# Ledger of designs, part 14: VHH binders against Actin-related protein 2/3 complex subunit 2A (ARPC2A)

Target 1, 318 residues: Actin-related protein 2/3 complex subunit 2A (ARPC2A), of Arabidopsis thaliana (Mouse-ear cress) (q8lgi3)
Amino acid sequence: MILLQSHSRFLLQTLLTRAQNLDKAVELDYQWIEFDDVRYHVQVTMKNPNLLLLSVSLPNPPPEAMSFDGLPLGAIEAIKTTYGTGFQILDPPRDGFSLTLKLNFSKVRPDEELLTKLASIREVVMGAPLKIIFKHLASRTVAPELDRLVAIMHRPNETFFLVPQADKVTVAFPMRFKDSVDTILATSFLKEFVEARRAAALNTAPSCSWSPTAPQELEGAPKETLSANAGFVTFVIFPRHVEGKKLDRTVWNLSTFHAYVSYHVKFSEGFMHTRMRRRVESMIQALDQAKPLEKTRSMNNKSFKRLGLNEVNHTNSK

## First folded at step 4 (VHH)

Design N3 (framework vhh_7qbe_3)
Fold by ESMFold2-Fast, scan of step 4:
Structure N3 (fold): chain B 318 residues (1-318), chain A 119 residues (1-119)
Amino acid sequence: as target 1 above (318 residues)
Amino acid sequence: QLQLVESGGGLVQAGGSLRLSCTASGRTYAMGWFRQGPGKEREFVASISWSGGSTYYADSVKGRFTISRDNAKNTLYLQMNSLKSEDTAVYYCAADEWYSGLDSEYDYWGKGTRVTVSS
């Protein structure tokens, strides 16, 4: 199973089912949480069966310098550009959510392509600041509204940094994991990842490097955000990496990099990771004066559910 | 500009075998196979890491298909055994220059090769 996807499959299925049954007046009101700590809420009422309200909660509000009305910088414009007419951003959003969109099926008959884009709302919103920075890079300029060091906070304790310049953008990921075994596995994976890219001699791909210490480009970042226990991964982005169709792909890859590493560390890619985990457990036991570890996570986490329903309810029940 | 060229498609009887190849005009990192059957969305089939040490398969093809690569020839392979009528599709080769394409969208795609499995 591929865990990281640009759209929510559950949201897409919900939208497709509603679009195919517009002749039925239904009451719909439920919310759920997806992998990556994003919460969704969908509402349709019998009074307004052609109106669908989609609310999204981001895991962490962006810093003030990177936000507009509680959303990442450029998110409103990205929503307008991606979805066009037939969508309205509600103010205020649903209580407890960062964003609420209103879709009117009477004004727009969305096809599967548009509904798939709507199911990708998380990517559209969270990727907006990177798109601004990279559009300036493509023009060989620097966005005047941004500081020398730009912090993107995706989740609590998951912050990565961009250092925009006219000719390049340096993107640095302080890699931190809660579990000591995951930290050791992540460090090994990242070193192998960087070396594999060098061995492949990818001349057109963004260069990357790994370091146990913070690169000098991160000087001035709050020290608590630099508490990396699996090292620092740095990418260098040049204009060629963000031209044309590459822009969206580069934004997606950078926005999902930490989740990608977490996926490959937590859910072993094969025998080498499983064997390494056993070795790490043995070393931790020895370092802790033979204190045993209670369980092995890599094997136990091989099968899991991608999403779960948080709540299902009906308006007439409230 | 990277080009991917698929070959090996054709007509085969149910229970038969086919081997697909995909040659890249330059260096790639992550590679994979996708397919699109009549009236269906494009779906994932299999992917392989640069070293060939990690492979991933869709549940519908596990045990029947084998993905492999030859980096010296810039070529990706898909060995398809025990073919079923449900395997009828256009098969696409995909490649990425960033990092492992397992969790990301592939940047480069071939034009596809058609596989038709009778009855």
Scores: ipSAE 0.000, ipTM 0.224, lowest interface PAE 16.8, mean pLDDT 75

Design N4 (framework vhh_8h63_2)
Fold by ESMFold2-Fast, scan of step 4:
Structure N4 (fold): chain B 318 residues (1-318), chain A 117 residues (1-117)
Amino acid sequence: as target 1 above (318 residues)
Amino acid sequence: ELQLVESGGGLVQAGGSLTVSCAASGRTFSSYAMGWSRQAPGKERELVAGITWSGSTYYADTVKGRFTISRDNAKNTLYLQMNSLKPEDTAMYYCAADEWYSGLDYWGQGTQVTVSG
């Protein structure tokens, strides 16, 4: 998406403001939610103004691809190579988050380029497995550590598969929706989506097809993932689609495909109720801007325990 | 195949206004996110404004409050209204379309905007 950048604009602005004002001791403790329910938390204490903790809540990675308690394959290596010195991965991460990074501004004075890369933490982590596969494709090879069929699980109903080969990578999306009406609308939308791409004669774009049954490339996938009630969408990625600057765009597009379908399924209803229209408008807004949340109370757990108070779920988080 | 043709560029005095347009040919214009990028001599191309197919907008900090992007899906046309122009806005302005999940952007040939000062 031209407007959906791989970096969080709100996170970037927060990091730039902090890096430019290190001489001021401030207390920062807030979280917010962005597109596809990714949550961010930033903490800076007046005691340690040069230390910034960044926590991210990400979708579930495939268990077999985890290299660090729930992170995708290659994520730790991607973080280390992208950010370099002055960053530390905390183990365990902040409670309720997938990853926590500790940034020490006294050890590193990041320029705008590095802060922009840090604001892209979601893409760096979630895109790591795809970047490994596609970098090998760009060299017309296959990573020897990869299985014939690679599963990428964002959520239980949002698993997609890659079949890496030296000359191409087949990417298959079993499309599954919980609501029967959404399933019917998704099936109709996907057929129209594939036909629209064909009608546009996009000879340089990745080829795309739809099928009601699993493609042969998914042989060996878990049976529960093959019960796609809205069919299967298959893309074929060639080296030309992942060369140079196209790599990051292809990775981002594939990583967000399910969310794209879900968004457009609601629009395909035609005239919709006010609640559905507002939900769609909120989705569009989420693509362009972060949704700030009030200060988290979990960091003041001691006062809650002392007063015998129960934590209240924050309504702005969902 | 989507084709993009920019027009409306020209010479304008500092403080003036100008509207550039981008005509898209193809039945699928309404499904694209559209944007305006610019490139001055010796500098990298930068995205100055973007608009989704539903009308949500983005602006670079350098043009925010001065430029307005809009689209007319019935006419397959994208617009950029530029107000309070500065010499620093002098550049070739390019129309871009992002096909959803193609991994490919479409670009026009550009239209030159020169701001005298």
Scores: ipSAE 0.006, ipTM 0.249, lowest interface PAE 9.4, mean pLDDT 73

Design N5 (framework vhh_sonelokimab_d1)
Fold by ESMFold2-Fast, scan of step 4:
Structure N5 (fold): chain B 318 residues (1-318), chain A 122 residues (1-122)
Amino acid sequence: as target 1 above (318 residues)
Amino acid sequence: DVQLVESGGGLVQPGGSLRLSCAASGFTFSSYAVGWFRQAPGKEREFIGAISWSGGSTYYAVSEKGRFTISRDNSKNTLYLQMNSLRPEDTAVYYCAAEDWYSTLPEEYDYWGQGTLVTVSS
């Protein structure tokens, strides 16, 4: 089974290797993609071995209300507060990328904690709008810059909605899958997920429900984004769910929910029977208890290239 | 079923030390934040401290800071509370509890042990 985690393992490995070999002048020019369709590029030149450029390409931009300077709302501030000194946001970013960071290893000590935070750049950037909404919720207020209905679009057909209020935030996931088999499996999984969560008596976890029709809170959403052939999953987030250390967990869990469901649909395709249902049920229980979700995906295809290494043959049968 | 079992309680003299243990079973211990609470007869349940699922973060009640230390061993599914410089006011039933979210509030915890009595007297 596949676990999701908040940092890119490949990016972390690349950063650790470079940080441990700062005494070596080396030419690096890596570009790769991960299974969540985030593309990374790392560049180091022999002339400037202590300078590392990290470029990130994100999924389609969020709607205008949640997008500023081509990044999700609050992303620049989140980057500055997370990484501090020794980092510079480049303008313009590298061609074909949403964001480029310049890291000076002579100005910042590249310990494992810092490099892990840098490898989590996607979570920092994509989670920024949710953090704004939930920080206001924790203060019993509503962010004045946000519309009544907020759409978060990570990829086409992977849009979810937040309805921020001072006392709670309703988060609704229209669930859509490509083919009829996936739709049936997803619908079954979601009903089972909601039932298992209720049966587990998780009184501290956000309440969760499933409906075949759009909840009233989604009034005003574009009709095409409400094409949910596997129903709607709704969470209700209260201030207690986003206080202190719970904030990051809630943001991560919501940001990865669609991927979590998609993983389980894929896992169920080949072996839908009693034994597999028990494994799915066990995984639901384990994941409900193991927050945040951890991602441990390796690249199955060699979807990266590196200058100065032995040839990497890449057949891009996408 | 989920079970938390405290042990190590007993009678100690003022100024003494005691180490409590909490053995977990029936759930994935390493995925839960866990904490210690205490309750004296006729008083409300009081937070002592909590430790994150990985052990990388700890929170303590201000009144217990410096005297009590929380730790966990995920390989043994066990939570610990080291209590130093004990006072008669520390006399209470000590409970371990597990939650899905990191919290200092008793009402936020899903699973509770049966408790172990600690008596501090001369």
Scores: ipSAE 0.000, ipTM 0.108, lowest interface PAE 18.5, mean pLDDT 73

Design N6 (framework vhh_h_nbbcii10_fgla)
Fold by ESMFold2-Fast, scan of step 4:
Structure N6 (fold): chain B 318 residues (1-318), chain A 122 residues (1-122)
Amino acid sequence: as target 1 above (318 residues)
Amino acid sequence: QVQLVESGGGLVQPGGSLRLSCAASGFTFSDYSYYALGWFRQAPGQGLEAVAAISWSGGSTYYADSVKGRFTISRDNSKNTLYLQMNSLRAEDTAVYYCAAEDWYSGLYDYWGQGTLVTVSS
């Protein structure tokens, strides 16, 4: 199940409905999966109608890369900064989840703006490392402790790289797929994606390019990441792309790019599978209509004919 | 000021048909060569499910396995309207149906309608 948007529409509606009906005793206990395999759970009990528990399960990368306590670097601070008062981070989180937030409507009655921010919890958490890098870009600086090449891994096969500079950040996505058909479909999609951006004259969007070979900025990256089989997609982010409210959108778009490409590859696979199924059905039909030109059978037990040989000829055009 | 407005929902008996419409304002469906448009649904107490999608040219479509052969997605760029023709409706098709438009900058479905309820019941 995929929901392709910058915030969870379903989560937002759930939060709005709860905030508008605090005077009603209700029990909520819903779990669902959205875009990029993020799983959500919302709980409200009859005993505590002003307390809402929101649990989020993120893709589980190996703990080595840009992770702290099972959450991306800076996530806890981002949560505190974004939501302010009226919430708590629960420790431990709900079993099977990466994060659980407790929202108290009796202490703070959230308006639609705050609830929309809560519905964007995936972006807040997953984007925390990128926000650190891009806040420095917005100030035209680079943190002294950042490596020249920063690797971000959401899953082992979904690593992308940033090269932070004071005037720009280069973001490079090595594209690799296990299946040969997926590789061909992804390569075609990426070329069309870059072409569509060029054709649409999107002058406010970050520049985007595709190359079969690794860009120079990836010099020093692990060799396995340089063997991408669907090429390299590169975005160049300037301060204007991360000013004000654009920051959150740019972070979300980059954080979800691998999932976006995978979704469209799967969409293309679905189309191809349908075409292949129809081809197979056509072949079966053709085989069913084929009959021997010469077929003989003797009916001696039912006929008085001396020559009991019957010849039957039938073709698919008859 | 991008808006999507769904219409055409209602009560229908099992085996019946409905056509949903989605009227767009504030942008044109033909603005981008590979702009994707789609229908999503949410049944009571369930999560959001992708139902169907159509490419800019109308030459490529996607359907969830549960609706393939029964539902048809189409677009009319001159009217800036997206359609979902639903045939052979079943009780499990009962849901709020949303139309959505993909934003090329983000690559995500960032523009959503308010939804229209479809109830399949005797």
Scores: ipSAE 0.000, ipTM 0.213, lowest interface PAE 13.1, mean pLDDT 73

Design N8 (framework vhh_7nfr_2)
Fold by ESMFold2-Fast, scan of step 4:
Structure N8 (fold): chain B 318 residues (1-318), chain A 121 residues (1-121)
Amino acid sequence: as target 1 above (318 residues)
Amino acid sequence: QVQLQESGGGLVQPGGSLRLSCAASGFTFSDYWMSWVRQAPGEGREWVSSISWSGGSTYYADSVKGRFTIARDNVKNTLYLLMDSLKSDDTAVYYCTTDEWYGDLVEMDVWGQGTQVTVSS
């Protein structure tokens, strides 16, 4: 089955294929959309075969307070630090895109590791605000430009919050799922996830808790963003969790947490035994039937006429 | 299906060395952080070491730093733990996992049997 990946496989393959065939002056012009509605465009022209343009459109524009030049806070610096020489950020970006990078294969021929990092451009850009917050935490400070409560939105239903302090950062995930079965599976998974972390004595990992209600740290957040039907998961990040090489791992784990839960919900649903599916459906049906006045059968037309009822009314309920 | 199979454990004297292996299948191994976790008799699980998907970044628990080396072979889909200067406190069952998110494995049978390391005279 398909597990979560830190990079776009199609983008990586496209970049590797081009890097291996620089002796051929071939035109490329491909646009595609991946999971999470990230849109990519790759262009190479015969006039400039050593120049590759990579354009990326993010699924949601960052909130104004977390935005600089149309990108998440810190994204430009993260791109420059990650990709270095041989790469340029175009201004303006390609029309309809959030970011356009220009790669020059004549000056620097990237190895597979660097191309894999480039294929991770979504994670580099979307993770940039967390890197800023956590670099300050590692220095036991708080970024002066940040509000008390920071909202990170990957998708409309995947907003999570950070409360940055000098000694710790609290990260809270309101967990919401569209389907009632997914909500039940997610709630069960999250409770077991939290308990398993405590039982495993993962003393190097951030502490984790689950609650059916919003933690006090989320006071002041828009109430529509707090509509969590699978509860709230809270992590506490200390400087030790973001020092040195741990920074990127912590950013990755937090940035992918909702996707990780969704993956396991989908996996559990696919592996759910027929008997268990019927049990859940029976519970939902029983709950619905417990509500006031639900008629399960119609009587014959003669009985309905005597009572002034229309036998066909239940067929055209809209 | 995601499968991780540990091997290479055994009985060794204090100061000895062992090399553990973890064969991975059912997922794109080269895309994931990998970790070694151990469980001593009567104790909870303890994180030992982690390695990034490229192998360019490694991290170690203070108790093993300087003695253990984590490595990976993305062509063979195999994770390694080279253990030097073994101590009695290293006696445990060793498991490999995808990163340190233990909850990732609660619903999945990826812990397998592990591989037993016993350091004793």
Scores: ipSAE 0.000, ipTM 0.183, lowest interface PAE 13.9, mean pLDDT 74

Design P1 (from a4y with K99E D104S V106L; framework vhh_7nfr_2)
Fold by ESMFold2-Fast, scan of step 4:
Structure P1 (fold): chain B 318 residues (1-318), chain A 121 residues (1-121)
Amino acid sequence: as target 1 above (318 residues)
Amino acid sequence: QVQLQESGGGLVQPGGSLRLSCAASGFTFSSYWMSWVRQAPGEGREWVSSISGSGGSTYYADSVKGRFTIARDNVKNTLYLLMDSLKSDDTAVYYCTTEIRYGSYLYMDVWGQGTQVTVSS
């Protein structure tokens, strides 16, 4: 859905460069922020050049959100099974981070495959609950303790739900935007997105639908999390969508869906804003030129914005 | 059967102290984060504190930081909340919970019955 890889390209390059230069004792101390406000920190000291500390911080959950080990369900097991021996989870993690991993290059031979998996730490951690649910679906079973409504909270107003069953998993996205223009653009985009998928007859892709009201499967969810002003998008995931190599792609696509829609809305808003701005500018110029030889009154940025707002509310408001 | 049972609440004067306990059964206690959540009369639920399975990591709400201490005994399968310098605003029913998720939450029917804490003169 998004033309973004599940691994951090910058983190991967940093790891590859270090792995190729273990004979050189250097200090590394880098911190950066990537997609979805995920923050990374990498540290290597000259005293211990074979030890690399990788810390990751997930987006802040709202105060009412609660979690196993401060991480998503299954994250610790996913880390252990993905990275194997030579990795250690530090408890407590680095101050200000959700997770800190210690990698010993002298105990683990770092090939490109392993380093690519380490650079995918965000997906390994954030995708862990989905992978548990979908691995069970692939075997036509339901995960113990995940046989009820499951809510995944990325940000305070960005929660989506899974309803696991043995033969399928229903995934529902309540879509909410704070700006009224964003809400209108998102609603339009989502309707077109659903229609395009049907028209294309994508029989191998998960089915998708849009509704202004919550699907029946969300009965029992907290009412505040069902507050959707751009409607509900529902996907139905069958075993075929999560078998083998398809598992990771399905997990990534679902975990990034809200961000994908948001990106599309921001792009569309930028284009519409530019067109509206040009229309208002043209109207002001035409009005000023129509005046009888009177000095053109100066229009400051504030006055210009006021006119633009009034026109948008009058003509495009619904 | 997973069960949580709180105890130790009561009436205390402002500035006083209380020790709350939560007895856990039916699951591998040492493998799960544990949390304290409170609910004052007419208010919503407020998260108070959390502790990792090993006890190595603890987190506190700003309103209780420096006054409350969360602890656990994995041999006895018991969670504790040590409450010092109590204020009238701490008056609430206190609940313990398990299996909270940082990036996701599961609707759980696993809440204790609660224990009432009343701070008044």
Scores: ipSAE 0.000, ipTM 0.145, lowest interface PAE 16.3, mean pLDDT 74

Design P2 (from a4y with K99E I100Y Y102S D104S V106T M108F V110Y; framework vhh_7nfr_2)
Fold by ESMFold2-Fast, scan of step 4:
Structure P2 (fold): chain B 318 residues (1-318), chain A 121 residues (1-121)
Amino acid sequence: as target 1 above (318 residues)
Amino acid sequence: QVQLQESGGGLVQPGGSLRLSCAASGFTFSSYWMSWVRQAPGEGREWVSSISGSGGSTYYADSVKGRFTIARDNVKNTLYLLMDSLKSDDTAVYYCTTEYRSGSYTYFDYWGQGTQVTVSS
């Protein structure tokens, strides 16, 4: 199970700190990049201490058919629905950013719930296309503005596809990893994941399958996006899977699937590196025992590979 | 296989203190972010605190900030939560968990069995 926190912790703490110190005039002007290459910028000036500008830049521009003013399809409406009239979308946005929100703390009560929703801006924006597709599915229709094959691009190598129909939506994830070990671990995990769902007899959950080759539904996708080296995972979503409270869960699960697999691969990689270190240590010990004259020498203990997450956080470490 | 084992919970009066421990095994502890998450009876899970692999960065939920301190001992592969000025609202089962971050997302997948903290009301 994944307990998903949709908000940026650094952004939330930044907003909370400002909201708790509105009686103090401050100057803020800084930006940072989180692990998925989303860039944030926060600005507050001494002249306008109750006015906070939050700018967001997404890692990949959405395709023309899925873009409006540089944002994913439906993002503006999702922002308006989630944050209401207390927030303003600036036009034009800050130069170099996809979106700029203006917050006036003298006009809106910045409670923790509101600020947590604001810190979740990435999820609101990135999830918007899926919500449109699944709202139509729940009504057994297809959004007229969408092509037969919809590509969702969060990052390079993290493209997944939806094939929306009135009675179902097929979602396919080409899985690609840079490291050959990660590819093997991912492939093993995905096969186990699919089998576990089947073995659990999850009749009400979306069906899930794994294949080494692209499913028929991806016919017509650019060939470079089909160069998956850890296979293809396909989900079939029916109207029952997006009814009521299930809608948000389904959007979460699909939007986070690549990250979920990557998490398990990195965990498995860490475990394997520990075993490899023990094997090397055993070999060094054996070699030292074979050469008694060298028994007083210290053994070399080096990390074979560090995890990609390190101690960086969501935050700019500077 | 990853194993996380919490201990140190118990019954205390309001204003009291407790120290929770979590013994970790089966992975390179110093390379992982670690977190404490709690669950009160009939409620969902609530994140409490996180600490970086080196211990250089710590984060706290507003409800516990100034009262709780998260710490780790990478030589002993142990995570700690020092809880001061306990309130009845702190009554919950406390879990230690590995934390994986992907941008704005945080995943908690490997969990201990939990340790019960009860603050007299």
Scores: ipSAE 0.000, ipTM 0.173, lowest interface PAE 16.6, mean pLDDT 74

Design P3 (from a4y with T97A T98R K99E I100T D104S V106L M108F V110Y; framework vhh_7nfr_2)
Fold by ESMFold2-Fast, scan of step 4:
Structure P3 (fold): chain B 318 residues (1-318), chain A 121 residues (1-121)
Amino acid sequence: as target 1 above (318 residues)
Amino acid sequence: QVQLQESGGGLVQPGGSLRLSCAASGFTFSSYWMSWVRQAPGEGREWVSSISGSGGSTYYADSVKGRFTIARDNVKNTLYLLMDSLKSDDTAVYYCARETRYGSYLYFDYWGQGTQVTVSS
C-alpha cells in the first residue's frame, strides 16, 4: 500500500533551502498544519544561523499523567537512532508542541537523505510503537505472547490493534464513522479495497480482509473500542514485510490507514454533495425560472484531503 | 494500596553489571504487564523494557537490547532488570511501572519511587 508521502514536502523544501544557503543570515519563524492535523514550527534566528529549531505537535496525545514524555512508546529512542549526532531533543519543548528538535548545521553537514529523514519526523514519532513490535517480528529472536493486545490510539475513534504472534503480527482496524452516509461509503470502499488486494498477485504486500464483526484476535479489547460501524479491516504482517527498508513503509501505511479511508470517504461525500446541489439548483430554476445555474468546476480528489501548507506566520520579527 | 518499590541501584564502573528489583504489592501482579522506565539528569523519561504478565514476552529499547534482560517472579511478586555491559549513557533514575495495554503511548497507572544508577569510573 502506497498511501501518502511519508515526508512533509513543505518541511523538506524549507530544510533544503536553508541547507543550501547557510552562509546567508535568514530569519525564519512560522508554523503550518499538515496531514492528520500535525502542526509544524520552524525557527532560525540571525544570531544563530546554523541552529534550526523544529517543533512538532501531534493530533491527539493522551494525558501525560497516564504516559511518559507525552510521546508515543519508543519515540525518543527512534529520534536519537534516526538523526544521531548534531541533533538534540529540547526539554521542555516549545509551548504548545509535543516535541522540539534542535539542529546544528555546523556540526553535521545534512545531505538530502538526512533532510528527507528530518522531514519525515511525523512518521518517526507516530510510527515508533509499531517499529518496536515489528523489529521483534523481523529479528525472530523474541516472540510476543499471543495473549497481548496492543492498542494504537491517535484519536478516541481512530484506535487500531496489533496482536503479536510468534511468526506474524495481526493488525486490526475497527472502522467507525459518526455520519451514517460516511459509514455506508466507508463500508463500500473497504470492501472494494480488500477485493482489489485479493485480486492482485501482490507477493510483497501484506494480505488483508474485511469482516462486519470483530475478529477473534480482538477478544479482550474494551467493548467501546469494538463498536465499529463500518466493519473491521485486518492485515497480516510477516517478517518479510518489515525487514530492512520495508519497515518504514509498512509502519507509515498502517499508521495512516484510517486517514486514507477518511480521505476517500470525504471525496465520495463531496462528489455526492455536488450532484445533489446541482439537482436542487435545477429544481429551483424550474420552479421560479430564476438565473442559470452557476457552473461548478470538478476538483481533483486532492481537494477532499486535509492537506499541507495551511501556513501561519506567528512572528513579527521586525 | 498499590505499591511498587525499587532497589538495587548504585555506583558501578563502565562495563559492570547491576540487578534492579521492584517489589509489587496491592494487586494481582501476574495479570499486568510491567515496565522499566529511566530518566537521565536533565532529560525526559525514556522507556527501557517491558514484560508480559506471564513473562513469556519481552520488549527492549534498541539502546539496551543485548545488554539488559527484564524478568519477573510471579510467586514473589517481583520485577527484575539485569543490566550488563553498563555504559555512562545508562546513568539515570530507573522506575518500575505498572503498564496498561493500550495506546500508541505506553500508559502507566502506578510508578515506583525510582532507584539511582550511576555509571562512572
Scores: ipSAE 0.000, ipTM 0.293, lowest interface PAE 10.6, mean pLDDT 75

